# VH-VL binders against Ras guanine nucleotide exchange factor D (gefD): the designs that were tried, part 20

Target 1, 231 residues: Ras guanine nucleotide exchange factor D (gefD), of Dictyostelium discoideum (Social amoeba) (q8is19r433to663)
Amino acid sequence: GSNIIAQQITIIDNEMLMAIPPSQFLHKSFSKESKSPQFHDMVSKFNEWARWTSSEILSKEKLVERVVTLSFFIDLAKSCVELGNYNAANAIVGGLNHSSISRLKLTWERLSTKVTQDYDRLLSLFDLSMNYKNYRDEIKSTKAKIIPYLGLFPKDLIAIEEGNDNFTNNNLINTEKFRLLYQTIKKIQSYQQPLFTFKTSEPIKQYLKNISNGLSEEKDFHSISHKLEPR
Short names: E, the ipSAE of ESMFold2; O, the ipSAE of ESMFold2 at other seeds; V2, 0.75 times the mean of E and O plus 0.25 times the DockQ between their complexes.

## First folded at step 6 (VH-VL; framework fv_ontamalimab)

Design n05 (from m01 with heavy chain S55N; at its last look DockQ between E and O 0.88; V2 from the best seeds 0.00; counts 0 for: pae O 2.9 > 2)
Fold by ESMFold2 at other seeds, look of step 6:
Structure n05 (fold): chain C 231 residues (1-231), chain A 118 residues (1-118), chain B 112 residues (1-112)
Amino acid sequence: as target 1 above (231 residues)
Amino acid sequence: QVQLVQSGAEVKKPGASVKVSCKASGYTFTRYGINWVRQAPGQGLEWMGWISAYNGNTNYAQKVQGRVTMTADTSTSTAYMDLRSLRSDDTAVYYCARDLWKYGMDVWGQGTTVTVSS
Amino acid sequence: DIVMTQTPLSLSVTPGQPASISCKSSQSLFHTDGKTYLYWYLQKPGQPPQLLIYEVSNRFSGVPDRFSGSGSGTDFTLKISRVEAEDVGIYYCMQSIQLPYTFGQGTKVEIK
């Protein structure tokens, strides 16, 4: 079921999170792939989780199979949130929100009311309004080990870098800027903790690490979607 | 401190309608949905429906479909339940309860007594 | 709709003694996501219901460890290892595997 797959996704995401050295968040290094390869590996995997979600749903020619697959990915995103993996959960929600998926009216309308309710909860959590207020409130109230949505750290770090000069009006080092950067890095490091609660399933983990080998290319999604549901 | 504060007791005649309010405080209103649950005198709990405070989507129990409308006003952090064409068997205490996902209904309002008598 | 049946409907307990409440559902509450959607609530006199147990056996925050839930499939049990005066009220099981959510008819726990 979706819980065991969510656990393996979380193992993979946590391994990538733990591999990112703090230096890749300094001096806007995350803006250049050559200066932040581990950071970009995790970003790339985020995009693969999203593409995997869309591709698997679009691969199901029969409506019944497509509904089952859509339901599975909503349950998977929910399981990821419950495990504290907000990064993968947001990626999967992004794949579900892809225009080629969201247009599949026949598929979405066959969803059970419970799974539809669960999807509405996920949309609420990852709503981007008010600077991701719902998400930010969620991670503040959750003290357990989490894997945060990685994409917010570049935004926060850029805001600190551009909102603060390196030197004060007296040509002294701006200590407050570096304190803000340090606090952000310390927060990232607080998430870089091992997982002790999940057993690795090597066959599932290897499949998930190599997911891109089985994905339709995004350029084909629209065409496939229209063949599945022309209306 | 998370609270749900409901409007006061109502006495109605059969055929009238009632609108119960549920004002939320202490959390981001749009983050969690609201359930409505009623309890007739001396009886157990009966779920009436759910509303997403995020997008306004609803699901109603079949026995009240067509007679109930649930809404949410994000500007005032208030959920509403409007029950129409009241019958004597709608006499109950009506509760709103926050939908806390896997934890279920964690915070409940104090209840609103609706009495329907001829 | 899923019918939830509680037994007993009323229970008189000497303080400090154990209590046990059974809840049976008309169909399995086990979902393909690996979870079982069974909850327990307590309604103390004059109060709204309060959450005790979520997903069969997990105590909600602030619930004393004398409360424990168990079961699977269609058969569930709430146990109170040592009943205290503050535990008086009506206990309800609830399923959330599907809409509409449904409750058991309630078990009134009172002190002898």
Scores: ipSAE 0.494, ipTM 0.791, lowest interface PAE 2.9, mean pLDDT 90
Fold by ESMFold2, look of step 6:
Structure n05 (fold): chain C 231 residues (1-231), chain A 118 residues (1-118), chain B 112 residues (1-112)
Amino acid sequence: as target 1 above (231 residues)
Amino acid sequence: QVQLVQSGAEVKKPGASVKVSCKASGYTFTRYGINWVRQAPGQGLEWMGWISAYNGNTNYAQKVQGRVTMTADTSTSTAYMDLRSLRSDDTAVYYCARDLWKYGMDVWGQGTTVTVSS
Amino acid sequence: DIVMTQTPLSLSVTPGQPASISCKSSQSLFHTDGKTYLYWYLQKPGQPPQLLIYEVSNRFSGVPDRFSGSGSGTDFTLKISRVEAEDVGIYYCMQSIQLPYTFGQGTKVEIK
């Protein structure tokens, strides 16, 4: 079930995380794809996880099949969280929260109460309020290997670089700025650890790596959604 | 230190209502939901319902559906359980418990005794 | 609703001796996510319940290693390898695979 798929997603995400050299987080290199190709590969895959979620749900013409698919993706996001893959979990939640999905009243009403409870828990975890406080508290309290939500590191690094001058009021080098940058890079590197516990399923892994093939384009989501549930 | 502190004991007559409070501290209140569980004297535990502190969504046990309202006030980090049309068989200790997802109910309030008698 | 049935309902144990509590559910607690949603709680005299075991066999933080859980599907067991005076109370199993959450009737453990 969802645990097997979550494991393969986590293998793929961890491979991309391991491939990012620390230089791609320096000097705002992450703002240019040419200077941070591995970082952008992982960001691109995050967006693919989100689009995959939305596209699969929208591909189900029959209400019963759509409810089963919606339930599966909620369970998948939950499984990703439980494996410590917060990056993929957040991507899937983003796909579930897409306006073209969240409007599917007939589909959402048919979920079991337990699955609805699980979705509410996921929304709480990835709430952006107070600078992602719930998420940041979650990863701080977790002792196991995780794959963090990658999108917060550029935000944090930009805040450090732009919120601190290179020189103090006395024209001395601002060593505190560079300490903050180093600590953030060190934190990113602490997550770059191998996975030894998951068995690779090459057929599933290959499917997930090529997931963009055959997916509906986001530009079409609104039209498809309204055809499925016009109200 | 994570804790849930509940309001004090209540004595009510049949037909009245009671509102029990559950104040959370030591964690971000909106992160986890709150369960309500009651225990009649000398009896076991009975789940009454759940509320999301994030968005206020609820699920109630069928036995109390229509008589219970659970709310959450994020500004005070306090959950409430309002039980109406009280009957003598509602006499119980009412607990709030934090919903810690995979762990279930990890932190419980001290309990609020509600006595319904004429 | 899932019915949870505990046996025995009462145990009288000499300090230092083992204890075993059975819990049976009316349907499987195994979920397609690979987890089994069975929990054990202890309610000591005059106290609220406290979590002992989550997901069948995992001890919650601070729970002594003399407590162990096992089982699968519909049949579950809590074992106390060596009962101590502080272990006195009522033990409940609980399922969270679906709402409403349901508890067993409880097993009183006392010292003789």
Scores: ipSAE 0.514, ipTM 0.810, lowest interface PAE 2.9, mean pLDDT 90
ESMFold2 (binder alone), look of step 6: mean pLDDT 94; pTM 0.953

Design n06 (from m01 with light chain L99W; at its last look DockQ between E and O 0.95; V2 from the best seeds 0.00; counts 0 for: pae O 4.0 > 2)
Fold by ESMFold2 at other seeds, look of step 6:
Structure n06 (fold): chain C 231 residues (1-231), chain A 118 residues (1-118), chain B 112 residues (1-112)
Amino acid sequence: as target 1 above (231 residues)
Amino acid sequence: QVQLVQSGAEVKKPGASVKVSCKASGYTFTRYGINWVRQAPGQGLEWMGWISAYSGNTNYAQKVQGRVTMTADTSTSTAYMDLRSLRSDDTAVYYCARDLWKYGMDVWGQGTTVTVSS
Amino acid sequence: DIVMTQTPLSLSVTPGQPASISCKSSQSLFHTDGKTYLYWYLQKPGQPPQLLIYEVSNRFSGVPDRFSGSGSGTDFTLKISRVEAEDVGIYYCMQSIQWPYTFGQGTKVEIK
């Protein structure tokens, strides 16, 4: 079920999170892959989670199978949220929200009311409005171990770098800027904690690590989607 | 402090309509849905419907389908339940309740008494 | 619609003694996401309902540990290990596995 797969996804994401040294967030290093390889590994995997979601749904030629698969990924995103893995949950929601998926009206109309409600809650959680206000409120209120949405840290760090001068009016080092940068790095490091014991399923983990093999490419999603539901 | 504050008691004639408000405070209104639940005098609880404060999507109990409209105004953080073509058996206390993902209906309004009498 | 049936409909309990309320659903409340969507509410006299137990057995924040929920599938139980004066009111079970959400008919708990 979705809980077992969410656990393996969370193990994989946490391993990548743990591997990112803080230097990759300094001096906008995250803007260059050569300066931030572990950061970009996790970004790449985020995009793979999203593409996996879309590709699996589009691979189901029969409507009944496509509805089951759509329902599964909504449940999977929900399970990721329950485990505190907001990074993977956001990626899966991104795949569900892809234009090639959202247009599949025959498929979406056949979801159960419970799954439809769950999807509405997921969209609300990861809504972009007000600088991810719902998401930020969620993680602020949670005291358990989480894997945060990685993509917000570059946004926050750029805002600190561009919103503050290195020197004050009297040519002193702007210690407040460096305090803000330090606090953000310390926050990232606070998430870099080992997980509670989940049982690793090595076959499932290996499958998930190599998930990009055999997926449809995003450039083909539109064409496949129109073949499945022409209207 | 999370709170739902409802509008005051109403007395209506059969065939009229009533609109009950539910003002949310202490949390981000669009984060959670709102349920409406009613309780006739001396009776149990009856779910009437749900609205997403995020999308505006609704689901209504069959008994009130066609007579109820639920809305949410994000600018005022207020949910509304509009019940039309009132009958005497619509006499009840009407509650709004926040629909929390993990915890179900965790916060309830104080209730709004609606009396329908000739 | 899922029918929720509570027994008994009323209890009169000596203070400090246990109480037990049964709730049966007309179909399983277990969802493929691994959760069971059964909830318990208390409506104290003159108050709106308040959440006691979520997902069968988890106490909501601020609920005393004398309240415990158990059960699976279609059969559920709320226990109060030592009834106190503040526990007086009507107890409802509720399911949220599907719409419409449905409640049991309620169990009134009174002190002798």
Scores: ipSAE 0.393, ipTM 0.771, lowest interface PAE 4.0, mean pLDDT 89
Fold by ESMFold2, look of step 6:
Structure n06 (fold): chain C 231 residues (1-231), chain A 118 residues (1-118), chain B 112 residues (1-112)
Amino acid sequence: as target 1 above (231 residues)
Amino acid sequence: QVQLVQSGAEVKKPGASVKVSCKASGYTFTRYGINWVRQAPGQGLEWMGWISAYSGNTNYAQKVQGRVTMTADTSTSTAYMDLRSLRSDDTAVYYCARDLWKYGMDVWGQGTTVTVSS
Amino acid sequence: DIVMTQTPLSLSVTPGQPASISCKSSQSLFHTDGKTYLYWYLQKPGQPPQLLIYEVSNRFSGVPDRFSGSGSGTDFTLKISRVEAEDVGIYYCMQSIQWPYTFGQGTKVEIK
């Protein structure tokens, strides 16, 4: 089921999160893969989770199988949220929201009402409006260990860097800018904690680590989608 | 703290309509849906429908299908339930309740008494 | 629609004694996501319903330890280990596995 797979995804994502040294968030180092290799490993896996989602749904030529697969990935994203893995949940939602998937009307209309409601809630959670307001409110409410959506930190750090001068109008060091940067780094570090509760399944974990092998390329998604549901 | 505050009691004649408001506070309104549940005097609870404050999607109970419209105004964080062609058996207390993932209907409004009599 | 059947429909309980309420659904409330969508509510006199138990057995925030839920599939039970005066009201089970959400007919709990 989706809970077991969500646990293994969370182990994988947490291992990558734990491996990122704080220096990769400094001096806009995250803009270059050579200066931020561990950060980019996690970004690459995020994109892999999204592509995996879309590719698996598109691989199902029979409508019944495609509906089951679509339902499974919605349940998987929900399970990731419940485990506190917002990074993987957002990636999976991105794959579900891809134009090649969202156009599959025959598939979407056959979802149960429960799964349809769950997807509406997931879209709301990761909506970008008001600077991810819903997501930010969600993670403020939890006391438990989470894996945050990683892509938000570069946006926050760039906004601090570009929105604040290094010096005040009086030519003094702008200590507020550097305090904001420090607080953001401390927040990232607060998420870098071990998992205590999940049992590793090495066969499932290895499968999930290697899912890029054999996935359809994103450039092919639209043509595959059109063949499945031409209208 | 999370609250749902409903509009005041209403007295209506058969054939009229009523619009009950439900103002949310203490959370981001678009994050969760709103259910409407009614309770006739001395009777149990009857689910009337649900609205997503995010998408505006709705689902209505069969018994009220065609007579009910649920809306959400994100600018005021207020949900509305509009019930038309009122009958005497629509006399009830009408509740709004927030629809949470695992908690179900975790926060309820205080209720709005609607009395339909000639 | 999923029919929810509660028994008994009323209870008179001596303070400090236990109480037990049964709820049966016409279909399984277990979903393939691994969860069971069964909830318990208490409606005190003159008040809106309040959530007691979510997902079969989990107490909602602020609910005393004397309340416990159990069950699976189609058969569920709410137990009050020691009924107090403030526990008087009507108890409802509810399912949210599908629309329409449906409630049991209610169990009125009174003090003798």
Scores: ipSAE 0.377, ipTM 0.757, lowest interface PAE 4.0, mean pLDDT 89
ESMFold2 (binder alone), look of step 6: mean pLDDT 94; pTM 0.957

## First folded at step 8 (VH-VL; framework fv_ontamalimab)

Design p01 (from n04 with light chain V30F S32T N35K K55E A96S T97I F99L; at its last look DockQ between E and O 0.96; V2 from the best seeds 0.78)
Fold by ESMFold2 at other seeds, look of step 8:
Structure p01 (fold): chain C 231 residues (1-231), chain A 118 residues (1-118), chain B 112 residues (1-112)
Amino acid sequence: as target 1 above (231 residues)
Amino acid sequence: QVQLVQSGAEVKKPGASVKVSCKASGYSFTRYGINWVRQAPGQGLEWMGWISTYSGNTNYAQKVQGRVTMTADTSTSTAYMDLRSLRSDDTAVYYCARDLWYYGMDVWGQGTTVTVSS
Amino acid sequence: DIVMTQTPLSLSVTPGQPASISCKSSQSLFHTDGKTYLYWYLQKPGQPPQLLIYEVSNRFSGVPDRFSGSGSGTDFTLKISRVEAEDVGIYYCMQSIQLPYTFGQGTKVEIK
């Protein structure tokens, strides 16, 4: 079921998180793939989780199969949240919220009320309002192991670096800026902890590592979506 | 500290309506939905409905469908339950409870006694 | 609607002795996501309900370890290993696998 898949996704995401050296967050190194290859591997996989979600739903020509698949991915995102993998959960929610998916009214209306409620709860968690307030509050208070949404750290680090001068009015080093940068990087490192709680399923892990093979490309999503549910 | 504080007791005649308020504090109001649960005197618990404080979407128990409206005001962090066409068997204590998702209903209001008598 | 049936409906227990409450559902509470959506609440005299157990067997934060839940499918049990005076009240099981959420009739636990 979706719980087993979520565990394997979490193993994969944690391996990538653990592999990122702190230097890849310094001096905006994350803006260039050549200076932050492990960071970009995880960003690429995030986008792959999102694309996988959308592509699998769009691959189901029969309405009943599409409803089952949509329900599966909502359950999968929920399972990722329960495991503390907010990175993959947000990626899957992104795929579900893609315009080519959200427009599938016939499919969405056939979801059970429980799954519909769960999707509402996922949207509230990852809502952008107030600088991701719900998400930021969530990761302070819920889990011993967290894989955070990776994309938020570059935003925070850029804001600190561009919102603060390196020197004060008196030509002293701006220690508050460097304290803020240090605290953010320490926070990232606090999430870089090994997983001991899940058994690896090598067949499932290999499938998930290679999911881009055979998926529809995002450029095609709109046309596929329109064919499935014309308006 | 997370709290839900409800409006005071109400006495109503059959056919009237009642609107119970539930003010949340100590957390991001839009993060978690609100359940409404009632308890008739000497009886068990009966779920009435759920509202998303994020989207405003609702689900109502069939028994009260058509007579109940649940709303949420994010500017005041307050949920409301409006029950219309009251009957004597609507006499109950009405609770709001925070929907903490897969954990369940973790924080409950103090309850609002609604008495419907002719 | 899923019918939740509790037994016994009333239980008198000597302080320090165990108590056991059964809850049966009219259909399986096991979901294809791998979770079982069975919960236990306690309503102490004059108080609103409070959450004890989520998803069959997990104690909610602050719940003493003398409370334990077990079961699967349609058959569930709440145990109190040593009943204390503060444990008196009405215990409810609840399912959240589908709407409407439904509660058992309640089990009143009293001390003698």
Scores: ipSAE 0.739, ipTM 0.882, lowest interface PAE 1.2, mean pLDDT 91
Fold by ESMFold2, look of step 9:
Structure p01 (fold): chain C 231 residues (1-231), chain A 118 residues (1-118), chain B 112 residues (1-112)
Amino acid sequence: as target 1 above (231 residues)
Amino acid sequence: QVQLVQSGAEVKKPGASVKVSCKASGYSFTRYGINWVRQAPGQGLEWMGWISTYSGNTNYAQKVQGRVTMTADTSTSTAYMDLRSLRSDDTAVYYCARDLWYYGMDVWGQGTTVTVSS
Amino acid sequence: DIVMTQTPLSLSVTPGQPASISCKSSQSLFHTDGKTYLYWYLQKPGQPPQLLIYEVSNRFSGVPDRFSGSGSGTDFTLKISRVEAEDVGIYYCMQSIQLPYTFGQGTKVEIK
């Protein structure tokens, strides 16, 4: 079931999160892959989770199989949220939200009521409105382990660095800027905790590490989608 | 502090309508949906329906289908349940409850007593 | 609709003694995501229901350790290891695997 796969995704994402040294978040280092290779590994995997989601749904030529696959990925995103893996959950929701997937009306209309409600709840969680207000409120939860959506930290750090001078008008150190930067880095470090709760399945883990091989390219999603459901 | 505060008690005649309000505070209203659950005097709990405060989508129990409308006003953080064509067996305490997803219904309103009598 | 059947419907307990409540569903509550959607609520006198247990066995935040849930498939149990005066009320099991959500009839727990 989707809970077992969510556990392996969470192991993979946590390994990447644990590997990112704090220096990759300083001085906009995350803007250059040569200065932030571990950060970019995790960003790349986020995009792979999203592409995997879309590609698997589009690979199902038969409507019944496509409905089962769509349902599976909604359940998988939910399972990731339950485990505190908001990074993978958001990636999967991104793949489900892709225009080539959201247009598949025949497939979406055949979902069960429970799965449809769960997708609604996922969309509300990752809604972009008010600077990700729902997501930001969610990660204040008391879950023992959280893997946050990594892509939000560069936006926050850039806003702090560019919105504040290093010195005040009186040539004093702007301590509020450095407090804001420090708080953000500490928050990232608070998520860098080991996992103790899941058994590794090496066959599943290796499959998930190598999913980019054999996936449809995003450039082809539109044409595949229209072949499957021409309207 | 998360809470749901409901409108006051209502006394109605058969055939009338009632609209119960449920005002949320202490959290992002669009993050979690609202369930409506009723309890007739001395009886157990009966789920009536669910509304997404994000999308406005609803699901209603078949027993009240066609007589109930659930709405949400995001500008006031208030959910509403409108029950029409009231019958005496609609006499109950009506609760709104926050849909905390896989955790269940974690926060409940104080209840609104609706009495339908002739 | 999934029918939820609780036994007993009423239970009188001496303070400090254990209590056990059974809940049986007409269909399996196990979902393809690997989880079982069985919940327990307590309604104290004059109060709205409060969540105790989610997904069979997980205590909700703030619920004392003396409450535990168990079971699988269609057969579930709520146990109170040592009943206290504050535990008086009506206990309901509920399923959320499908709509409509349905509750058991309730089990009234009283102190002797």
Scores: ipSAE 0.725, ipTM 0.877, lowest interface PAE 1.2, mean pLDDT 90
ESMFold2, look of step 8: ipSAE 0.717; ipTM 0.873
ESMFold2 (binder alone), look of step 8: mean pLDDT 94; pTM 0.958
ESMFold2 (binder alone), look of step 9: mean pLDDT 94; pTM 0.958
ESMFold2 at other seeds, look of step 9: ipSAE 0.711; ipTM 0.873

